# VHH binders against ENHANCER OF AG-4 protein 2 (HUA2): the designs that were tried, part 9

Target 1, 142 residues: ENHANCER OF AG-4 protein 2 (HUA2), of Arabidopsis thaliana (Mouse-ear cress) (q9xer9r771to912)
Amino acid sequence: EAAISRDAFEGMLETLSRTRESIGRATRLAIDCAKYGLASEVVELLIRKLESESHFHRKVDLFFLVDSITQHSHSQKGIAGASYVPTVQAALPRLLGAAAPPGTGASDNRRKCLKVLKLWLERKVFPESLLRRYIDDIRASG
Key: E = the ipSAE of ESMFold2; O = the ipSAE of OpenDDE; V2 = 0.75 times the mean of E and O plus 0.25 times the DockQ between their complexes.

## First folded at step 4 (VHH)

Design f03 (from a18 with S55Y E58S S61D; framework vhh_5j56_2; at its last look DockQ between E and O 0.79; V2 from the best seeds 0.00; counts 0 for: unsure alone 61.4 < 65)
Fold by OpenDDE, look of step 4:
Structure f03 (fold): chain B 142 residues (1-142), chain A 128 residues (1-128)
Amino acid sequence: as target 1 above (142 residues)
Amino acid sequence: QVQLVESGGGLVQPGGSLRLSCVASGFTFSEGSDYAIGWFRQAPGKEREGLSSIYGSSGGDTSYSDSVKGRFTISRDNAKNTVYLQMNSLKPEDTAVYYCAADLEYEPGTDYSAYDYWGQGTQVTVSS
């Protein structure tokens, strides 16, 4: 069952779009994976997908999925909250580095990532000092 | 404020054709954007079912349910901000209220659902 959930999630990433339905479906699959202890593997998969993605707009899609998973886990708590929130926090440098790489071509990515970080700050998803540091870093890299 | 308004429904004989229109206001069907417009129907005493969707991709990707594939065609006119459902070879079992719905771009921090907005519906009756 764990393998099935994992494969279903990976398959969803191949057809991911920036729609609420697509992000929602992928989020639900991610939450299901967490029930089988796959949260770390899911986040690693997302990082690898981000790092291998050549299209900047698709990087934003993937990071918005990270946002959805994170906020859903934060609000619902439970197994997903206990696993995804700290996992995403620990992986945030890699996630941001891949979603908003340096360069003029990624200015919109930086803007979108900044939007997410500010929202996380407002909703106290992660420690304030940590998020402010990343916000400052993104602003400085632009 | 996004609104969807369906039109084009009516009474038609079996084997006939109808063309439904879904006009959107408050948002535009621009190509290259991540959105989907879908047609749904609900017959009395039955659950709502999805029929067809058109996506905001530059290629105008479409999807169809098995129940309407080959008979129905979804299309888009960006200039009129309208999505159409051409329904051919209509059958009595196609009788239902037809709805269009919009699944718009994901915004961080918002709750997610299948579709963001729904039209009021238009009645389609297929009867001899």
Scores: ipSAE 0.342, ipTM 0.739, lowest interface PAE 0.9, mean pLDDT 91
Fold by ESMFold2, look of step 4:
Structure f03 (fold): chain B 142 residues (1-142), chain A 128 residues (1-128)
Amino acid sequence: as target 1 above (142 residues)
Amino acid sequence: QVQLVESGGGLVQPGGSLRLSCVASGFTFSEGSDYAIGWFRQAPGKEREGLSSIYGSSGGDTSYSDSVKGRFTISRDNAKNTVYLQMNSLKPEDTAVYYCAADLEYEPGTDYSAYDYWGQGTQVTVSS
């Protein structure tokens, strides 16, 4: 049920870690949310969490969750693919701006986000010209 | 190559105690790294049940399932690359094969399962 799935996902974000189990569990909850038409709400929550997060390590955890949701949705197609792929694409400026900010303190963040973008490019998750532009922007900000 | 080896199982009376050990190789229990070591058990014909986890972040955050909270304690000795499960107030329903498992960092682009590395298991039997 939609309300149970959304509440479970919000709760999971509070305890999210970079372990495979944590990312995987949160991804599964996000896929459930898409079945109930909540993909935009999930992505907006992720944007807001990223934008309000003060710890650079935590920003990477959240962006890796975005990667897991995106990759899983892209490979499955279906409702999740139809929802998350275009929604994440539209949100990339805000997601990347928060996860990979300029400045000396976030160099590791930028490197990790570049790894994800290059993977998305190789796997054709998003249009090539769009991804190359984001990659160039992040490289220039370092 | 990551390997996990359990030891410390055996036969105990109800109300007794056991301490299980999980020794890791090919992986170092570093402070502040993202990982979890968990204890699981499986009785014949039943699904595997998660019992307790200890995390690398913040030097040893722990979690427990409701079925063992207050009776079991997970701990870590980084110098010995070992995680322990102290089991007190044992009951016949605790009879199972006990496994330790490791859940490492998420890697973009890698196929994986949660808790990718498992020990061989050690039998615990609680009976009069």
Scores: ipSAE 0.456, ipTM 0.794, lowest interface PAE 1.3, mean pLDDT 87
ESMFold2 (binder alone), look of step 4: mean pLDDT 78; pTM 0.799

Design f04 (from a18 with A114Y; framework vhh_5j56_2; at its last look DockQ between E and O 0.05; V2 from the best seeds 0.00; counts 0 for: pae E 5.0 > 2, placed apart)
Fold by ESMFold2, look of step 4:
Structure f04 (fold): chain B 142 residues (1-142), chain A 128 residues (1-128)
Amino acid sequence: as target 1 above (142 residues)
Amino acid sequence: QVQLVESGGGLVQPGGSLRLSCVASGFTFSEGSDYAIGWFRQAPGKEREGLSSISGSEGGSTSYSDSVKGRFTISRDNAKNTVYLQMNSLKPEDTAVYYCAADLEYEPGTDYSYYDYWGQGTQVTVSS
């Protein structure tokens, strides 16, 4: 059951696109994984995919999936909220470092990640002081 | 508010042709590079089947399922915000309710439970 859910999520990541349907399907699979106690494995997989991804546009797709999982989990406040919100918070340095790297080729990535961080700030998904530090770090990049 | 409205269904004899229209409102199809409109069908007692899709960009790509490739052609008219499905060489096996659906770009903070926008469907019946 747990292995089936994890494999389904990993398979979905290979064809992930920036559409509502694609992000939504992958999000629901991630929520299923949390029900089987696999939230940390899902986040570790996302970190690995982000760090190994060579295409900047794919990094944005993956980070938007992180946003979708985080906000869905935050609003539901059930088992998924109890596991994904703190797990993503702990992973933010690696997630942002991979998704919004410094340099001239990733300016769009940084802009899109800042949009997400500002939304998380507005919705109080994570502590304000933490989010403001990440926002400042990304603005200082390049 | 996003809406999709299908039209052009009906009764047709085997070997005949029919053109379906999908009129979109609430968004401009040609403005989204990742937008897609696709055609689907569902026959009684069967799973919904994807048939064809076209992307929103000016030089957007098209795709076709093996079951309709060579017989069906997807196209668009940006001025009318409309996507068409030209169906040729129709067979009794093509009898189904035909739906169009839109796959719009993800926006951070949007309720992800809102997968696609779907039309109400139009019945196509192929029989003598």
Scores: ipSAE 0.046, ipTM 0.508, lowest interface PAE 5.0, mean pLDDT 84
Fold by OpenDDE, look of step 4:
Structure f04 (fold): chain B 142 residues (1-142), chain A 128 residues (1-128)
Amino acid sequence: as target 1 above (142 residues)
Amino acid sequence: QVQLVESGGGLVQPGGSLRLSCVASGFTFSEGSDYAIGWFRQAPGKEREGLSSISGSEGGSTSYSDSVKGRFTISRDNAKNTVYLQMNSLKPEDTAVYYCAADLEYEPGTDYSYYDYWGQGTQVTVSS
């Protein structure tokens, strides 16, 4: 069952789009994976996908999925909240580095990532000091 | 600074109608711009839910949640820098605080938005 959920999630990433339905479906699969203890694997998979993605707009889509998973987990009690929030927090440098790499070509990616970080700050998803640091860092990278 | 101000809320009987207004300042609702304006509501003890959105694309792409589709209509007046939510056939379950929000970097062709600015909200109460 765990393998099925993992494979389904990975398959969904191949067809991921910046739509409510697509992001929602992928999020639900990610939550299912967490039930089987796969939260770390899911985040690692997302990082790898981000790092190997050649299209900037798809990097944004993937990061929006990270946001969706994170916020959903943050608002829910249970294993998903206990798994994804700290896992994503620990992986933020890699996630942000991959979603918004250095260079002029990734300026829009930086803007979108900043938008997400500010949203996390407003909703107190992560410690304020941590998020403000990342906000400053990504601004300085532009 | 960007500000959104809602108005038009109030008390109405079931089956009645209200028209909410969202006046924006600090940015303009010009067509062809990459923005989206959305209406949301939150009832006591419930999660905030999205109701409708309109994009800055030519003609204004609109979307509606299933809960309000057919009853609510979103529109904009660029000259007044205002977005409206016409609410018809109101029900007691429509009682909530209604908010408008703006995404100033909305990407056309998508329907997943992160809103940057929010209004203070306006109370809508549907009761006999």
Scores: ipSAE 0.023, ipTM 0.408, lowest interface PAE 4.1, mean pLDDT 90
ESMFold2 (binder alone), look of step 4: mean pLDDT 80; pTM 0.818

Design f05 (from a18 with T110D D111Y; framework vhh_5j56_2; at its last look DockQ between E and O 0.02; V2 from the best seeds 0.00; counts 0 for: pae O 2.4 > 2, placed apart)
Fold by OpenDDE, look of step 4:
Structure f05 (fold): chain B 142 residues (1-142), chain A 128 residues (1-128)
Amino acid sequence: as target 1 above (142 residues)
Amino acid sequence: QVQLVESGGGLVQPGGSLRLSCVASGFTFSEGSDYAIGWFRQAPGKEREGLSSISGSEGGSTSYSDSVKGRFTISRDNAKNTVYLQMNSLKPEDTAVYYCAADLEYEPGDYYSAYDYWGQGTQVTVSS
């Protein structure tokens, strides 16, 4: 079942779109993966997808999925919350680096990532000091 | 600097009405600009709750939580740089401190609003 869930999630990434429905479906699959202890693998997969993605708008879509998974996990008690939140926190430098790379071409990406970071700050998903550092960094990278 | 000031709160009987105002300074409510203004409330011992929002898009896109839909109406007056929350059919459970907040990086089509400017709040008490 673990392999099935993992493959289903990966498959969903290929058809991911910036819609509530699409992101929601992928989020549910990610949550399912966490039940099988695959949270770290899922986050690593997302990082690799972000790093290999050539289209800036798709990087934003992927990062929005990261946001959805993170917030969903934060709001829930249990395995998903205990898994994805700390895993995403530890992987934030790579996630942000890939989602919002340097350069003028990624200015919209920086804005979207900044929006997500601000939401995390507002909703106390991660420590304030940590999020404020990343917020400052992303603002300074323009 | 951006500042928001709420007003219009007070004591009202169940079934009554209040109109809250949120006056913004430091930025302007221009049509087509990328901002969103939201109303929130927080009752003692409860988490902050989002109630309604209005965007800077042409016509002003609005949203409402299920808890206030049909009773509350958000509106905007650009000339006064003010957002209003008309609250009708008030209930005791509407008792809370009401806050307005601003997201100055809101873009049309965004799924999320990130509010980082907040007013000090205004107390609304609904009691017989």
Scores: ipSAE 0.102, ipTM 0.526, lowest interface PAE 2.4, mean pLDDT 91
Fold by ESMFold2, look of step 4:
Structure f05 (fold): chain B 142 residues (1-142), chain A 128 residues (1-128)
Amino acid sequence: as target 1 above (142 residues)
Amino acid sequence: QVQLVESGGGLVQPGGSLRLSCVASGFTFSEGSDYAIGWFRQAPGKEREGLSSISGSEGGSTSYSDSVKGRFTISRDNAKNTVYLQMNSLKPEDTAVYYCAADLEYEPGDYYSAYDYWGQGTQVTVSS
């Protein structure tokens, strides 16, 4: 059920790493959550995990998971595509603000998040003008 | 492009020890990158079993399955691009083909692969 899927996803986030296996498993759990109408709750959990995370490396891990969920949902359509793509789009200011904050300590974070945004631009995941504005905003921050 | 080669298998009596090596090519171990090298085994008629893993993240985190914890030790030598499995107190039920595998760092847009690089395997036989 929905509660089991939600709890499994939350548990996976606590041990998430940047390996393809870890991100792939967490992505599958997120897709399962969308089948129960939980996409907005998953994205809010990701935002809160990003905002509370003190280690910059972990912030990139979480944002790469956002990328994996978004691209999987975009390419496969269905319930996940109808839910995650617009939900992530609306959450981008908070997601990027937490994952790629200003300051010298997060320059690598900003670079990695820019790589994701440029890929989304290439693949037309979100409107081009929106993505270019976020790209420009991150380049302007320090 | 990525290749893994196991060595160090063989025949050993119960209670004995073996040291397996996994030499990697096509990528380089580096501090601060997320990757994992894992050891797996498969005995005839059984499912493949994960035994141990070591990551390239800070500190080189290790993990062990309950079946080998306390008996097996995973380690790495970045200068030799090699991961080792020290196997002590070997038992007949440890008889299997042993494989190493790599789970490389996620790249944006890369959402269909995990542990896609495998060695050819090395036979370990524990018998009197």
Scores: ipSAE 0.277, ipTM 0.730, lowest interface PAE 2.3, mean pLDDT 86
ESMFold2 (binder alone), look of step 4: mean pLDDT 80; pTM 0.823

Design f06 (from e03 with T59Y; framework vhh_5c3l_4; at its last look DockQ between E and O 0.24; V2 from the best seeds 0.00; counts 0 for: pae E 2.04 > 2)
Fold by ESMFold2, look of step 4:
Structure f06 (fold): chain B 142 residues (1-142), chain A 124 residues (1-124)
Amino acid sequence: as target 1 above (142 residues)
Amino acid sequence: QVQLQESGGGLVQPGGSLRLSCAASGFTFSDYAMSWVRQAPGKGLEVVSDISGSGGSTYYADSVKGRFTISRDNAKNTLYLQMNSLKPEDTAVYYCAADLEYEPGTDYSAYDYRGPGTQVTVSS
């Protein structure tokens, strides 16, 4: 049910790592949440975890999870595509602001987030003009 | 295709020992770190132990330090967990997992990098 799925996803975020298994499992939980209409809550949890995270490498782990959810939802047309893709698009300023901040300490973060944005551009996950603005903004901030 | 199969679980009394095995195929085993992860009844997943691809570096959760030993045999593509001084709180399904790094743009949600697990029950 909806509360159990949300709690399972939130618990997974606490132990998330940059591995295919960890991110793949968290993605499966996020897709389960979307089946209960919880995509907005999942994205808000991700935003808040990213914004509260003090470690730059951990921010990349969380942003890679955003990529995994977005790519899955884009490829699997229907409810998942309808809910996560537009929801993530609306949240991109907050997601990128937290994951790829300016400054020398986050240069690796910006590089990794740029790699994701370029893949989204190549695959037309979001409008090209939107993605090019974010790519330009991140490049200018470093 | 990545395949992992755990074995060696069972019912054991407190203070007893078990040795878990995980047979791996579908990837170059020695290139990747491996993990044992467990799920106790009604609980979330806990990383029990990690081992580097070469076997030279290991990690243990505080709850199992001194009692559990992770090892691997890269010639046999097999991961092991020696579990000594078992306690009722060690009761769980134990999974092995390959520690493959996420590659942006790939959907791994359909991939199973864990085996089906093996049940360990510690009870008097």
Scores: ipSAE 0.318, ipTM 0.764, lowest interface PAE 2.0, mean pLDDT 87
Fold by OpenDDE, look of step 4:
Parts: sequence; structure tokens; C-alpha cells
Structure f06 (fold): chain B 142 residues (1-142), chain A 124 residues (1-124)
Amino acid sequence: as target 1 above (142 residues)
Amino acid sequence: QVQLQESGGGLVQPGGSLRLSCAASGFTFSDYAMSWVRQAPGKGLEVVSDISGSGGSTYYADSVKGRFTISRDNAKNTLYLQMNSLKPEDTAVYYCAADLEYEPGTDYSAYDYRGPGTQVTVSS
């Protein structure tokens, strides 16, 4: 069952788009994966996809999925919250590095990532000091 | 120009049923996933149900699972929502929406791709 959920999630990533429907369906599968203890694997998979992705807009889509998973897990107390929130927090340097790489070509990516980080800050998803550091880092790289 | 128009809302007693329809025009209907979203008084928008372009995949919010059924007729460019066993907490304005883009901080960013809404009121 765990393998089925993992494979389903991975398959969903191949057809991921920036629509609410697409992000929502992928998010639901991610939440299901957390029930089987796969939160770390899911986040690692997302990182790998981000790092191997060549299209900037696709990187944004993947990071928005991270946002969706994170916020859903934060708002829904339980296994998902206990798993994804700390996992995403620990993986933020890699996630942000891949989603918003340095360079002039990724200016929109930085803008979108900043938007997410500011939202997380406003909603107290992660420690304020941590998020402010990442916000400053992204701004400095622009 | 994308146009969506909901119909079928009204006042019903708890346990009653309604069938919502949404007429779509101005885009290739079958190429887009469609959603029913609702907004209750004092609450934000929430996804009730969605269906893929082909109709082969559906989603239901936990609060409506087993009671609501989403369907579509691509030949008629029409989206449907069969609502059974209605509850007072289902009271809301129901919107038909297409191609809703994910936006951090909001549930939906593509307001231009939703209809004006139809009121559903469940009350004794």
C-alpha cells in the first residue's frame, strides 16, 4: 500500500500543472503518503525533481506543491503535520536553492518563492527568525 | 470570452436534494478540469468537488463525500452537481469554476473563470 501511494504521487508529478485541481490532487496524494511514513521520501522526491528540472516555470509549480503540502499539513493537525512541517523545514535550503537558483533568469522564481516565504511568515508556519533569514538571502541573490 | 453560468440553487429542507448545473462557453470545455466551489457566510472559498476534463477522475471534499456527485456532459458543455442529503452547513453560494490557478495565500486566483454563483440554502 505504501508503494502504491508513493508511485501514485510520483506519477502525479509528471502531469503536474499550476492549476488548483492539479496541485490539490498531488497534495492529497502526498498526505496519503504521510500516513505510511513516506513524508521524507516525498520531500526528497520533490527536491530531486526540482534539482533536475530545467524549466523555471516548472520549478515554480513544484515549489507551489511544496507550499500546498506544507500549509495543508500545518492547518490539519495530525500525522501529516507532524511529518511534513519539520521535514520541509529541514529541507528548505535545498528546496529554495533548487526552486530559485541564482541568476537573472530566475527572477520570477525568486519573486514567487518570496511570496510563499512571506505567507509562511504571516501564518507562523515556521520560526520567524528562520524565515526572515531565507527571505533576506533570496533578496540578496536578486 | 469565457462564460460560466450556474443554476439549480434554491431553498431546501435538511435531507433534501438539489441538482446544480453550469453552462460553459468561450473555451474548449473538455480540455479543462471543472470545479464546484462554495462560500458560506463568513467563510472563505472551498473546493467542494472537481472533475477532470475527460470525467475520468473526480474529487470530493470530506464534508460532501457520499452525498454529492459531480459529473459533466462535454457534448453540452455542462457541469453538474447532484447534492443529496443536504445539511444546513451546506448553505453557501456555489460557483462553477474552470482552470483555477494555484496562488499562495488564496484558494483561487482565477476569478474570471467562475460564474456569478447560485445560492443554496438548507434550512428547516
Scores: ipSAE 0.411, ipTM 0.824, lowest interface PAE 0.6, mean pLDDT 91
ESMFold2 (binder alone), look of step 4: mean pLDDT 83; pTM 0.833

## First folded at step 5 (VHH; framework vhh_5j56_2)

Design g01 (from a18 with F27S T28S F29G S30F E31T G32F; at its last look DockQ between E and O 0.13; V2 from the best seeds 0.00; counts 0 for: pae O 5.2 > 2, placed apart)
Fold by OpenDDE, look of step 5:
Structure g01 (fold): chain B 142 residues (1-142), chain A 128 residues (1-128)
Amino acid sequence: as target 1 above (142 residues)
Amino acid sequence: QVQLVESGGGLVQPGGSLRLSCVASGSSGFTFSDYAIGWFRQAPGKEREGLSSISGSEGGSTSYSDSVKGRFTISRDNAKNTVYLQMNSLKPEDTAVYYCAADLEYEPGTDYSAYDYWGQGTQVTVSS
């Protein structure tokens, strides 16, 4: 069952788009994976996908999925909430580095990531000091 | 990666009508119905103000500012990637550059302080 959920999620990443439906489906699969203790693996898959993605636009889509998973998990008590929030927090440098790499070509990516970070700040998903640091870093990279 | 193009502006007499169009285009993965569209205007020497917005789905939720409520109607045709602003009973004070803007909507998200994409604007002049 764990393998099935994991494979389903990975498959969804290949067809992910910036649509409410697509992000929602992938989020649900991610939440399901957390039930089997796969939260760390899911985040690692997302990082690898972000790092290997050549299209900036798709990097934003993937990061929005990270946002969706994170916010969904944050709003719920249970395995998903207890696993994804700390896992994403620990992986934020890699996630942001991949989603919003340095360079003029990624200006939109930085803007989108900033929006997400600000949302997390507003909703107190992560410590304020941590998020503000990342916000400043991304701004400085632009 | 999303482009908006306004059209339909022009010169009209007080009491007249205009219909503005906002056509959206995007790169791969673009789904028009996932974007809320808003209309804004900016008159000379004034700040930009929001006029109306419509959610992603056809027949979705709409909003209007008090200044245009009852006179303007926002609608969308997702098959044409187009949002319209029907402006009736136009007044001289409606003279401005009108802009459309797009904002991606997804369930866990909230309203961001600014729309993601903006058009170039179209001039509307109401004068006798």
Scores: ipSAE 0.021, ipTM 0.397, lowest interface PAE 5.2, mean pLDDT 89
Fold by ESMFold2, look of step 5:
Structure g01 (fold): chain B 142 residues (1-142), chain A 128 residues (1-128)
Amino acid sequence: as target 1 above (142 residues)
Amino acid sequence: QVQLVESGGGLVQPGGSLRLSCVASGSSGFTFSDYAIGWFRQAPGKEREGLSSISGSEGGSTSYSDSVKGRFTISRDNAKNTVYLQMNSLKPEDTAVYYCAADLEYEPGTDYSAYDYWGQGTQVTVSS
């Protein structure tokens, strides 16, 4: 059930790569977790993975997974939409702080995260004023 | 558009080795390192089986199915737009047509299916 879904998601994160197949499989597992009321736990796991990750390229892979989960949940509504969208919104400061840090080593990270934020703005995934503030903050840092 | 061409197949005895190559080409916008490459095979009367994959960067993430772990090794040379499958300790059960396929890197805002591009296949026959 719920433990099987959570364990499968955690295992997928160990081999996550920046491909449609890898991110898509992990997204499907995350959607399954939401059916068992585990969306907050999934998002906290992603935050902790991002914050503890030392490799900048891996941080992008994880943030792209956040994007995939968010957009699929937003599009499909249902239990996943009702849980992931608000949960990710509340977690954005920690998610972006980890995925798009200031400094010369994370320039690519900031560019890729900006692309995601601009897409979320275009698609009205989160409140416009909130997204514009995060976009401006990242631009100012690099 | 992306084209994939496999080569290196043939007839080999049990216990033998073969190295397959998958060479990619495309239009002027094509960047090989944006693609993960997977190897698949299909024996007569069977469904296509995924064997191995490698991410876009040299030395990137690899994965293997249980049926080939320890015997097959995937690698890539982005300067030559090529992915290789080194197949050791071959068995009659490995007889199949082998295909490579390309999976585009995840890009927010685009809607691509996994493994959008496939090669024509190369026959591998393991028999004495």
Scores: ipSAE 0.234, ipTM 0.693, lowest interface PAE 2.1, mean pLDDT 86
ESMFold2 (binder alone), look of step 5: mean pLDDT 82; pTM 0.828

Design g02 (from a18 with Y112F; at its last look DockQ between E and O 0.49; V2 from the best seeds 0.00; counts 0 for: pae E 3.2 > 2)
Fold by OpenDDE, look of step 5:
Structure g02 (fold): chain B 142 residues (1-142), chain A 128 residues (1-128)
Amino acid sequence: as target 1 above (142 residues)
Amino acid sequence: QVQLVESGGGLVQPGGSLRLSCVASGFTFSEGSDYAIGWFRQAPGKEREGLSSISGSEGGSTSYSDSVKGRFTISRDNAKNTVYLQMNSLKPEDTAVYYCAADLEYEPGTDFSAYDYWGQGTQVTVSS
């Protein structure tokens, strides 16, 4: 059961696009994975995909999926909220490093990541001090 | 401003065929762009249901509901900025108003359950 959900999620990542439909489908699968205790594995998979992705545009897509998973988990009670929010928080340095790497080529990525971070800040998804630190870091890299 | 306009509906006998068109304005159906077009229908007294979708990916990834799989085919013509729904082997149960909808881009923090834009709908009636 867990393996099926995990594989389904991974498969969805291969066809991920920046549409609400695509992000939504992947998010639902991620939430399903959390039911089987796979939240850490899902986040690790996302990091790996981000790190191996050669196209900056696709990195943004993946990070938007992280946003969707995080916010849906944050707004819901249950295993998803209890697992993804702390897991994503712990993985933020790696997620942001991969989604918005240093360099002029990733300027749009930095903008998009900043947009997400600011939203998380506004919605109090993570501690303010933590998010402000990451916001400052990304701005400094631009 | 994005607009979707459906056409091609009408009266058809059971077993017949119709081809619906969804013409988009305000954005283009170019391959590789971030969009999805879906077909929906709503029969009197019933909830709106999704039937099929096609993405802007190269080749156009498609999906179908069980209720129409094998009978309906979604396709696109980028030159005409149009998405089609070929409906074969129509049944009386297919009688409904058919809608096309566009999903253009994910916006952080927004609900992913809704499409961004909807057409006005076109009536399809299957009756002997």
Scores: ipSAE 0.411, ipTM 0.777, lowest interface PAE 0.7, mean pLDDT 91
Fold by ESMFold2, look of step 5:
Structure g02 (fold): chain B 142 residues (1-142), chain A 128 residues (1-128)
Amino acid sequence: as target 1 above (142 residues)
Amino acid sequence: QVQLVESGGGLVQPGGSLRLSCVASGFTFSEGSDYAIGWFRQAPGKEREGLSSISGSEGGSTSYSDSVKGRFTISRDNAKNTVYLQMNSLKPEDTAVYYCAADLEYEPGTDFSAYDYWGQGTQVTVSS
């Protein structure tokens, strides 16, 4: 059921780490949520967790989860691709604003988010003009 | 290149103990990045099962499967780049090939996989 999948995903976020197992488990739960029409709710939860997170390291963990969901969904092309790819695209300003803030303290965050954006550009996950603007904006703030 | 080598297996009687070692090369446990080292086993004709893991984060976090909780203890020695599995109160059901594996930090653009690096395994046999 949708409620069970959503609750499982939210619980997984509380213990998320940057290991491939942790990111992978959370990604699989997110893909399951899309089957129940919950992709927008999942992305909104990720935005809120990113915006409320005080630790720069954990912001990267959450954004890497966004990357994993996006790339996995892009490769599937089904329900997940049809919902997550456009939903993440629309959310990029809030996602990047939270994950890669300006300032000296977040230079590592910006570098790691740039790595993701450049990969999305190479793989044509999102429109090139959009990605190039975000890449340029992050470079200019660093 | 990351490599893992297990040792310390062998033949023991029921109720006995063994300590397995997993020595890593090409990767250091003193790194500040997130990682986990896990112990797994596979008995003939059975699925590989996860037994225990230890994280590389400050302080280290451990976990255990229900099948080994209370009998097995995972630990690490960062200076020797080694993870240990202390196995006590061994039973014939513990007979298997034991593997260590590394779950390294997620890297964008890599395949979606957990525990990408595995040792060759060490045989543990519990029999009278």
Scores: ipSAE 0.319, ipTM 0.733, lowest interface PAE 2.0, mean pLDDT 86
ESMFold2 (binder alone), look of step 5: mean pLDDT 82; pTM 0.831
ESMFold2, look of step 6: ipSAE 0.151; ipTM 0.640
ESMFold2 (binder alone), look of step 6: mean pLDDT 81; pTM 0.819
OpenDDE, look of step 6: ipSAE 0.289; ipTM 0.700

